# VHH binders against q9vm92r272to629: the designs that were tried, part 19

Target 1, 358 residues: q9vm92r272to629
Amino acid sequence: LEERMAFIEDYQQTQARSLLLYVREHQPAELISENGTIFSTTLDFALGKVKKMVRHAEHYSLDDARIKPPTPAEIVENQTFMVQSTDVLKSNAKFKVSEKVMAEYARLAGLYLDQIESLRPDYRWDGSRNLWILKPGYQSRGIGIVIRSSLDDILQWTSNNQNKKYIVQKYIERPLLIYRTKFDIRQYMLLTITDTKVSIWTYRDCYLRFSSQEFTMDDLRESIHLTNNSVQKRYKNKTNRDSRLPKNNMWSLDQFKNYLRIMGAPDGSWSKTYNGFKQNLVAVVMASLDETELLQNAFELYGCDFMLDEHYNPILIEINSTPDLSPSTEITARICPMVLKDCIRVVVDLPKNPTAAT

## First folded at step 3 (VHH)

Design g5 (framework vhh_8fcz_2)
Fold by ESMFold2-Fast, scan of step 3:
Structure g5 (fold): chain B 358 residues (1-358), chain A 123 residues (1-123)
Amino acid sequence: as target 1 above (358 residues)
Amino acid sequence: QVQLVESGGGLVQPGGSLRLSCAASGFTFSSYAMNWVRQPPGKGLEWVSGINSGGGSTTYADSVEGRFTIIRDNDKKMVYLQMTSLKTEDTAVYYCAKDTYTPSTGWEVFDYEGQGTQVTVSS
């Protein structure tokens, strides 16, 4: 039940940030009406919630206090906030405040969001929809994954599917899009163990996987939001999808670099992205080494999935310990055999001939 | 045998500066890219900065860009990390790492060796 309480708190904090993001991203005049049904108390609640998050993040404490059950009055306050904020975010309900007052709330929203996002950079990937992705703990390749926005729906789903041990995580609402279409990047990682030494390798070549449809938050269908090839194989590309995107839904790294040049991305954007892949993967793997036994002459190949934000910063989505190496496109037919061949060179040939990988 | 020896760490106030050094031996230093990585207390290893074999190209993690500078001296077989405007979150053990990537393979690795050097930024 404490686990359930922790999730409810996370959901409510995300709703508060969602409302402030919405306020920051709209002009004050667009948010208000003389016949508005939403009052400043809703904004005060959201600001108070985010202010508490800033204070907590500043502490950098690993010792979390036990979450106390809310009082009946607190439950009502939270429910009122959820109803009113949802009316704003989903039904375009307007605030009954002056433009001057709304502008001040927008300023404060920006201030507090900047503060929390500087302390929690991952929060910059959140939008105003409060969406969550639910993944079965024992399945892979997109099977059984669902996207939910309602707290009640999420809690009911996990309750009805208790035997599958679902993992609940925040959906990334503001990914970088290419021609209005969602993508992820398959990055390979190799872990090698020699004597007592652990080495983490990243592969310098990678590929992008596109959704079969243009990105929209108005529709949560798999064909829009899940870029895994096993999911996308089931869907035809939509007629109104940008014709510059590949029919096979993959780009090589060279095609992505060409796109960056054409779009006028800053020099070094790919180097920034690739170094970010390395930084994220090394941090995750090293954090787990004290829970893993070291075996001599062992290796493990991983497929790592990343999205990018608008500044080309990588967002690690998933690490797959059984990556698909099948030739599903011309791109994977080229890359996957090279990855495997290069693994052999590193693991088998380098120890016998030190110049094999040098 | 490859040997990397880090030094130059210590206790420093926020906003202060430190220069870390890494002495390399056991390989042709001028043929390999070099990296700095760090491990904050209770956390995993984080890549900080890289410099190519000739010293003409450098890259930095977003968290340190504009504050840290990586340089190398191939004649002395040394790589350095000049740290300025230090923050409490820069507190970590810092390691230098040899890059064993080759043109004949697509794999790039960090081989960290030695005990590292402790940097503590205390307010």
Scores: ipSAE 0.259, ipTM 0.592, lowest interface PAE 1.7, mean pLDDT 78

Design g6 (framework vhh_8fcz_2)
Fold by ESMFold2-Fast, scan of step 3:
Structure g6 (fold): chain B 358 residues (1-358), chain A 127 residues (1-127)
Amino acid sequence: as target 1 above (358 residues)
Amino acid sequence: QVQLVESGGGLVQPGGSLRLSCAASGFTFSSYAMNWVRQPPGKGLEWVSGINSGGGSTTYADSVEGRFTIIRDNDKKMVYLQMTSLKTEDTAVYYCAKDTYTETPSTGWEVLPFDYEGQGTQVTVSS
């Protein structure tokens, strides 16, 4: 129940941000009509939600925020907002306000979005579609993953699939694209245990995986939106896909670094990205450890999947405890055996338990 | 008791140079790889450079490759970071960090978090 309430709040906040993003990205004259069916109260509601988010983020104490069940009046207000904002975002409904009034709302939208994005840089990954990705709680290598945009659909899906214990996460609508095509980066992580101390390792080599067709938000098919090899190997590359992309849908790290150089990316973009991988992985591992969890293995290998934003900031998508190490391309045929061999070297070369001596 | 004491930070103009020092004690210095890590204002820790126990092998983050040089003196138990062509993006608190293992395996794996970090030294590149 608590998780349901938290998700509904996240969905509502995302809808408010989505509406403001839409308003910011369009000219005022394009948003209004004399026969408009959407009133300024819808914008007031969205601004109020984002302003509340700014206040919470400024305090740095988000764990102290209490999620209260909504009052009947709040439920009605939320329902009205969802209907009206959805009409704008999906049906191109127009606001019944003057151009001058609309321009002022666009200005305020920009200010509040700038404020929240400064405090929450990850919010820059969001677009105006309010899309969510639903993943089975157990690791199934991309099987059963779906993308949904409707609150009712998401709640119904999770209720109808309780046995699979789906994880609901915000879909990243504005990832960095390469030649108009979605990709992710497979980064390996190793956990080792010495004297009950957990050490986190990242592998210095990685590879990119491309979708089999050009990115578009008009079609939510897995062949466009899910870049893992278990999904993509089921599909043929489309003819309208950029010919500079590899037929095997993978790039080595060297090929990506060369791309960054050719495209004029800022110096240090890869170093920024890799350091971001490390920061994300340390944070997730530390958050997942608890005092009752017993670590029984001397080591555990993980495959971590990242996307990038337009500034080369990494976005952690998934951590897989049973990564696919099969030689599916010439790149994985080279990297995967090296990763495994290097894991054995690290485990064999672990130091003996140090004794706290005199 | 492991102790790492950084020094040499300060205010420099873009394009300038600065040398950071790290004095180590409380462990067999010549047996451990050493690293420099930095934390820019409002951001997380970023690995900068590493040097193996013997000093014969060095590694650098792409953002500093060609501009920074890591050096160690095992007799003096010191690690240095020579910084040249400094950019505003290099503004950070710089930390000296002792590796977790006496010898990091010659593999593609890089260990974090580090066993010990010092108090740090502030580098500000401003004009």
Scores: ipSAE 0.331, ipTM 0.653, lowest interface PAE 1.2, mean pLDDT 79

Design g7 (framework vhh_8fcz_2)
Fold by ESMFold2-Fast, scan of step 3:
Structure g7 (fold): chain B 358 residues (1-358), chain A 125 residues (1-125)
Amino acid sequence: as target 1 above (358 residues)
Amino acid sequence: QVQLVESGGGLVQPGGSLRLSCAASGFTFSSYAMNWVRQPPGKGLEWVSGINSGGGSTTYADSVEGRFTIIRDNDKKMVYLQMTSLKTEDTAVYYCAKDTYTESGTWEVLPFDYEGQGTQVTVSS
């Protein structure tokens, strides 16, 4: 019940931010019409919702939020807002306000979004579509994963599939694309436990995995949106796909670095990305250590999947405790045996020869 | 034995400035990249800034870019973090972290293993 209520609140908050993002990203003249059906009260509601989020985050940034049941009046207000905002976002409905008034709302939208995004950096990954990814809690490799935009569809899906205990997460709508195609980055992480000390390691090599088709939000098919090799190897690359992309749907790190140079990415973009991987992984491991009993003289290898934003900031999308080390492409045939060999250097050789890890 | 000793933290008002210092010993300082990471109360570690072994290349987290500057002095085996326009969200324990840059496909130990005792920065009015 609490989990369902928390999700509904998150969905509604995301809708308010989605509307403000939409308003911020369009010229005022494009948003208005003399025959507009959407009134300023819809924008006032969205601003009020985000303002409440800012106030809460400023005063309770480190505390768990308790979600209180909405009053009947609040239920009606939320329902009205959902209908009106959905008409704007999905049907291109126009506001019945002057251009000057719309420009002021766009300014306020920008101000409030900047405020909440400074307190909730994860919100910068959101677009205006309020899109969610549903993952089964007991399966991997993209099996059973679905993408939904409707609150009712999401709630119905989870109710119809209770035995799979679905995890609901916001979909990353603004990933960096390469030649109009979605990708993720497989980054290996090693945890070593010596006595009671835990050390976190990242492998200095990685690889990219591409979707078999060009990215579009107008089509939610798994061949476009799920980049893991178990899904993508079932699909042939489309003939109108950019020919610069590899037929095996993988790039080495060197190929990615070359792409960054060719596209004129800022110097240090890869360093920024890799340091971001380290930051994300340390945060996840540190959060887990208080709840994990350490097994002395052990190690665990993880496959970590990241996406990037347009500024080369990484977002961690999945950690796999049983990473696929099979030679599925020439790239994995090279990197996977080296990862395993280098694990032996860290676990076996490093205690006897301190230079083995470097 | 790698040793990193951070200093320079303290209590400052929003908009203020602080300069953090890290004294390194036990390794060839000029051969390794250095990083600053921070841990806000009740949160995980956040990478803040990095500087390559020669000092000619620096990188910054988006949250601090334009406000913080990382500098190193290889002769003194020191790395510094000059912080300006401090905000309440900069409140954290700041750690200096040794890094190793290589393209050989080897494992790299993360800041967690090389952090010193840290230095507390509190931005409050």
Scores: ipSAE 0.288, ipTM 0.593, lowest interface PAE 1.3, mean pLDDT 79

Design g8 (framework vhh_8fcz_2)
Fold by ESMFold2-Fast, scan of step 3:
Structure g8 (fold): chain B 358 residues (1-358), chain A 124 residues (1-124)
Amino acid sequence: as target 1 above (358 residues)
Amino acid sequence: QVQLVESGGGLVQPGGSLRLSCAASGFTFSSYAMNWVRQPPGKGLEWVSGINSGGGSTTYADSVEGRFTIIRDNDKKMVYLQMTSLKTEDTAVYYCAKDYTESGTWEVLPFDYEGQGTQVTVSS
């Protein structure tokens, strides 16, 4: 119940950001019409919503983030905003304001979005479509995952599928693409406990997994949007897919580094990405440490999945505590055995010699 | 025995500048990448910046890019963090961390090798 209220609030906040993002990304003249049906009050509402989010992000700890039931007036205001903003975002409805007034709203939209994105960097990966991904709580290697945009559809889907206990997450609408194709990066993480000391390790090698089809937001099918190998191996690569992409839908780290060089990525892009992996993983482990009872002289291997934005910032998608280590391609046939061999060096040698880490 | 001694923290107003220093001992300093990590009040550790063993390559968290500069002096076994345009959100204990890096193997994350830390408070 509480989770449902939290999701509705998150969905409405995302709608406000979506509208402001849409306004920021279009010229004022493109957004207005003498016959426009949307008024400045819709923009005022979105700005107010985001301004409130900025204040909360600056002053709230997670423990202080209580969701209060909306007042009757707030319910009406939210409903009106949802209708009007949806008309803009999905039906290309125009604002009935002057170009000068719209230019000022675009400026304010940019200012408020910059403020919230500085506090919530993950918001930079959102587009204006307010899409959500629904995953079964018991993961079936990508099976049963769906993408939805409508609040009513999402609530109905989760209600109709109570037995599967779906997890609802914001879909990343602006991932970095390679040759117009979606990918993710598998990064291994090792957690070790020795003499009450907890250590987090990242493996120095990784690999990319590609979708079997070119990316498009006009078609939300799993063959386009889910890069899990267990999903993608069920599909044949489409004819319109770039021939430079591998038939087995994986790239080694060296192949990715070569791609960055060819595309003229800034020097240090991979170092930026890898250090971002470290930052994300430390944050997640530290947040989870008090909930997880760790036994002394134990270890746990994790497979971590990341996407990248256009600036090579990593986006953590999920952490799998039972990663697939099978040799599904020549890349995994090489990497997975080495990951396991190197784990043994750390786990076996560390308790006997704390300085041994090979 | 790895020892890292941080210094240079203090109270500063928003928009101000500070330079943090880290004196390293107990390992071959010139062979390891060095990092700065921070822990805001009531939060977990956040990686801030890294510099490779030779000093020729640096990288930064998005939240500090353009505002912070990491440099090292291998002769003096020092690493520095020059902080400018400080924000209230930069308030944290800052730690110097050795990056245990060997090609093609497991790399321990910075929080395992941080020193005692130096407090930075950005407040009016």
Scores: ipSAE 0.260, ipTM 0.574, lowest interface PAE 1.5, mean pLDDT 79

Design g9 (framework vhh_8fcz_2)
Fold by ESMFold2-Fast, scan of step 3:
Structure g9 (fold): chain B 358 residues (1-358), chain A 127 residues (1-127)
Amino acid sequence: as target 1 above (358 residues)
Amino acid sequence: QVQLVESGGGLVQPGGSLRLSCAASGFTFSSYAMNWVRQPPGKGLEWVSGINSGGGSTTYADSVEGRFTIIRDNDKKMVYLQMTSLKTEDTAVYYCAKDTYTETKSGTWEVLPFDYEGQGTQVTVSS
């Protein structure tokens, strides 16, 4: 119940940000018409919503963060905003304001978006389509994952599939693309347990996995949007896909570093990305420690999936406790046995090193 | 018994500065890397910065890079976090954390910090 209310609020906040992103990304003259059906009150509502989000993020107020039932007037206002903003975003409806007024709204949209994105860096990966990814609450290897944009469709889907306990997450609409194609990065993480203490390790090598066809938001098919190898190996690479991409849909870390060099990425972009992996993984593990039962002299290997934004900032997509270690390409045939070999070395070496005294 | 005692937090205005201190005891301080981690209200733990056992190598989270400096004094068994250009998003309880492993002998795996035992020190950035 509370979870549903929290999701609806998140969806509505995302719609407000989506409208402002759309306004920021278009020339004022493109957004207006003398026959326009959308008025400035729709933009005022979106700006007010995002300004409130900035205020909440700045103050870290638990009382203000709690979901309170909306008043009847607030329900009507939100519904009107949803209808009007959807007409703009999905039907190309135009604003009935002057170009000068539209330019001012675009400026304010940029200002407020910069403010909230500074406080919520994860928001920088959001686009203007308000897309959500729905995943079953068990490891499915991509089976049962769907992408939805409609609030009603999302609520209906989760209601009709309660036995699968779906997880609803914001879809990453602005991932870094390589040759117009979506990818993710498989990063291994090892947890080791010694003397009831847990240590977190990251593997220094990784690999990229590509979609079988070019990225487009006009088509939500899994062959475009799900980069998992179990999904992608079912699809033939499309002929319009850039020929520089590998036929086996994987790149080594060295191939990625070479790509960054060729494309003129800033020096240290990979180091920035890898440090971001470390930050994300420490945060996730530490948040879950109280629920984890420790077994002395044990280890657990995880496959962690990341995407990158245009600034090489990572976002964690998924952590797999039973990672696929099969030699599906020459890259995995090399990396997976080395990961396993190195796990054994860590487990053997750990007891031989000095531990915290007392 | 391993003990870590954090201090130096407080209320500061945006753009201000604070220096956090961590006093360590109960272990061979000079043999362990030290870290700072933080927990904002209602959020999970976030790693902030690390310094190796000798003090010659430091690392920082992207969110604090260029604004924070981690320093250690092995003779005094102290770790410090010098914070400048503070933002409201830096509001959190800050914890001093000792690595659970003194070194790595694996050439391919890199150990990350997460062992913390102090009560923390509250930093509030507000006007």
Scores: ipSAE 0.233, ipTM 0.572, lowest interface PAE 2.1, mean pLDDT 78

Design i1 (framework vhh_h_nbbcii10_fgla)
Fold by ESMFold2-Fast, scan of step 3:
Structure i1 (fold): chain B 358 residues (1-358), chain A 128 residues (1-128)
Amino acid sequence: as target 1 above (358 residues)
Amino acid sequence: QVQLVESGGGLVQPGGSLRLSCAASGFTFSSYSSYALGWFRQAPGQGLEAVAAISGSGGSTYYADSVKGRFTISRDNSKNTLYLQMNSLRAEDTAVYYCAADTYTETSGWEVLPYDYWGQGTLVTVSS
């Protein structure tokens, strides 16, 4: 119930930002009509919602939403906004305002989006479609994963599949693409416990996994949007796909570094990305350090999946506690056995660590 | 030689605020530096806990759930200094706080600790 209420709030906040993103990305004249059915009150609602988000993020106020159910008036206002904003975003409904008034709303939308994105950089990965990815709470690998845009569909899906303990996450609509194709990066992480001390290790080598199809938001098929090799190996690469992409749908780290050089990425872009992996993983592990299961294990190997934004900042997608180590391609046939051998070396050599607590 | 020196710790009452500073010498911060910086803490009898981290560019920040909304990490590349602003302090925040910088190491395929350089630590005690 608490989980449901938190998700509904997140969905509604995302809808407000989606509407403002849509307004920012279109010319005012394209958004309006004399026969328009959407009024300025819909834009006022979205701006007010985002302004409240900015205020809360800026002031770091801790507001316990669990003890504040929405009033009947607030429920009606939210429902009206959802209907009207959905008509704009999915049915191209037009605003009944002047071009001058619409231009001012576009300016304010840009201002408020810049403010919230400055405080929440991860919001820059969002588009205007309010898409969510639903994953079973056990294994990755694409099995049982669905993409939904409707609040009612999401709530019904999770209710009908309670036995699978679904995780609901915002879909990343604006990832970095390589030759118009979606990819993720598999980064290995090792956790070790020695005398109640937890150590985090990152593997220096990694690899990229490509979709078999060119990226498009017009088609939500798994062959376009799920980059897992276990999903992608079921599909043939399309003939119109860029020929520079590998037929086995993987790149080594060296191939990615070569791509960065060819595309003129700033010097140190990979170092920035890799340091970002380390920061993300340290933060996640330390937030979870009260877990008793970690204390009983001498070590645990994780496969961590990242996407990148346009500035080569990492976006953590998933951490898999049972990573697939099978030699599915030439790249994994090289990397996975090395990862396993190096894990044994670390576990055997742990007593040699120079940690001295005084 | 590379050195990190923490300061700003001390005794503070619950609900109070402190700002920690970490001054770096032997290397230079820059907006384009690949050095990632962070704050860790260790309470008496407890393990090391990551508190906050900031990327080399300053564009990404991360916080432990226990401090989200209360602590803010920042860097000033012109002063070669990392900061941790701690608000609404609680008794459980009592710990030695360490500054750390992440640099690439050339040992084996695994890199232990994302932070290679550690400061001496500064004690924060939250008590009346």
Scores: ipSAE 0.188, ipTM 0.560, lowest interface PAE 2.5, mean pLDDT 77

Design i2 (framework vhh_h_nbbcii10_fgla)
Fold by ESMFold2-Fast, scan of step 3:
Structure i2 (fold): chain B 358 residues (1-358), chain A 128 residues (1-128)
Amino acid sequence: as target 1 above (358 residues)
Amino acid sequence: QVQLVESGGGLVQPGGSLRLSCAASGFTFSSYSSYALGWFRQAPGQGLEAVAAISGSGGSTYYADSVKGRFTISRDNSKNTLYLQMNSLRAEDTAVYYCAKDTYTETSGWEVLPFDYWGQGTLVTVSS
């Protein structure tokens, strides 16, 4: 639940992590010149906040896990931190410390970020810009989705669109790119219910969907950042886009495997990625089914959307209960009918023809 | 994160009893969200052996012939915990015990999701 106070706390925690990540990567220091305008107390605040997050994530006690209302003194400290950290992250302000002192801050930043990321693996996908993605509460196929960096803009947007019941999520700032272009992977999942058993299946074939433009964080337009085919089909591919990318904005799994080979990815990278899809889907389905009463002897087909990080770990973006199975490209014209045919083999033919399972 | 954590192992004399527990986190044991769950063991220098399994509803159980009548599998969905009550223990029961979900056969273009999350195991030693 994204209540206003809980979101503000998440935003402020993300600002602290963003500052430490920026410090680890750039070590912005200028002791002598007027460019060194931010004092080290801003770094001390960020380190303290992330260290508190580590203690909380380790679940020392139930009381420690609760979000407590900030005291008036804490409100002032948070406001000062937001102003100072924003000057560093958005205006290239430098810390008024020596390079040696900054190197130690960067070391501590790395230590605390490693600690929190081991407890919250999803934090590894974050950059230093504190961007958030706002989605309508109803499944919209990318329509109405916006990306915002300002706390005030986010709160204003949700307030102005209360009837849409927007959900606010951290934007994935560091996805794997192919030829400088954002993509996602459509993975099919089948849920079957027989007797007292619930079974989860993944389809062994999948496909990639590309944005029509090269990835940039300087422009937050949907044509760059939303890889859904329903969004991307509205846009023409830009001339500065790498010519090795397909005009129809899709790759088969075989094309992706070939790309991994050409780029020198470790042997077994696809197997690792696919196993990660399976693990993510098991976790999500197992958590959600206790809230759902399912019809006995039924099946449900889902389209699952993943992005990858730089290590080929999957990032689950969305699960669609009404996946588009129409032949929109040569790739979907091949894959979608096979998915449907194989669903019949699993659900209908298996009990009456055991050889259908082999 | 999906995790299974076994506990309750230790040193016990022949004829003694132990109760193993498997605490699950990151998913629930409700009848609609759970596969069959089971206990597996690996004795020193031997392969993995299925010991006992219980259905998602708890309505049906399986036991290996070697443990039938001595071991009892049970689950507590409210506590998200799987149990193995081991009675009349023998030297040949010495093994590392793992909890895991049941497995299904791969078919056609669809692959059943294998349970990739096994606990680290708990050691049971039966000796005088």
Scores: ipSAE 0.218, ipTM 0.593, lowest interface PAE 2.5, mean pLDDT 77

Design i3 (framework vhh_h_nbbcii10_fgla)
Fold by ESMFold2-Fast, scan of step 3:
Structure i3 (fold): chain B 358 residues (1-358), chain A 127 residues (1-127)
Amino acid sequence: as target 1 above (358 residues)
Amino acid sequence: QVQLVESGGGLVQPGGSLRLSCAASGFTFSSYSSYALGWFRQAPGQGLEAVAAISGSGGSTYYADSVKGRFTISRDNSKNTLYLQMNSLRAEDTAVYYCAADSPTGSWELIYPYDYWGQGTLVTVSS
């Protein structure tokens, strides 16, 4: 219940940010009409919501955060905002304000978005569509994963599938694309445990997985949006897809580095990306260490899936505790056996007592 | 924690000798899991130069032409130590010397707690 209420609040906050992003990315004259059906109260609501998020992010500790049931007035205000903001974002509805008034709202939208994005860098990956990805807790490899934009659809899906304990996460709407096509990067992580000491390792080699079709937000099909090989191997590549993309839908790290060089990416872009993988994975593992009942073995191998933003900042989308290591392409036929062989090197050569072999 | 620690460098006159040691901890030079081991050097303002390498069994060695006949690489798997015996030293041998292994962890990189490979040992050959 608390999880449901937290999600509804997150969804509504995301809608407010989505509206302000939309306002920021369009010229004031494009947003208004003398026959407009959306009023300044919708913008006031969105600004107020984001302003509260800024104050919360700046001042409250985790212990101070509490989810309170909405009042009847708040329910009505949220419902009205959701209807009106959706009309703007999905139906191109126009505001009935002057251009001068809209320009001021755009200025305030930029100000508050800059403030919240400085405090929540993960918000920079969001677009204006308020999309969410739903993943079953008991199924891996892309099976049962769906993308939804409607609050009602999401709540109904999770209610109808409670036994699968679906995880609901915000969909990354602004990923870096390669030749107009979505990709993820599979990065392996190894955890080794000696007594109470945890060591975290990243594999220096990785690979990219491409969707079989060009990216579009107008179509939420899994063949466009899910880059997992188990999903993508079910689909044929479209004929008019960029011919520079591989037929097997994977690139090696070397192929990606060559792409960065050809496209004129800043020097050190891969080093920036890889350092970001390391920082992100250390943060996630350290945050979860108080729940270490799951780390009963000497080591655990994880497949970590990352996307990149336009500045080559990594975005962690998934950690898979049961990664598929079977050869599925020439790239995985090379890398997966090496990963397994190198795991043996680490765990065979590691001291069982960290002080014994000094 | 896996690490390589170089020692034995110093100031020596031309024609003199030095013995470098590379002590490994956190992994073994066992004959069943032996890694190829080597020595590299970097002179001021120059890139890394491969000096010598020795196979896991100790049965095969490599030497750069510039040091062949003067340097001898050896390993002691029981002491987990790699050696470089340097004889008939020349001014041109002045460099920081690094020991290296085929990664004992393969392509796994320790990211927490952070680990670093050896800092090298300085050899200065001057009169």
Scores: ipSAE 0.402, ipTM 0.671, lowest interface PAE 0.7, mean pLDDT 78

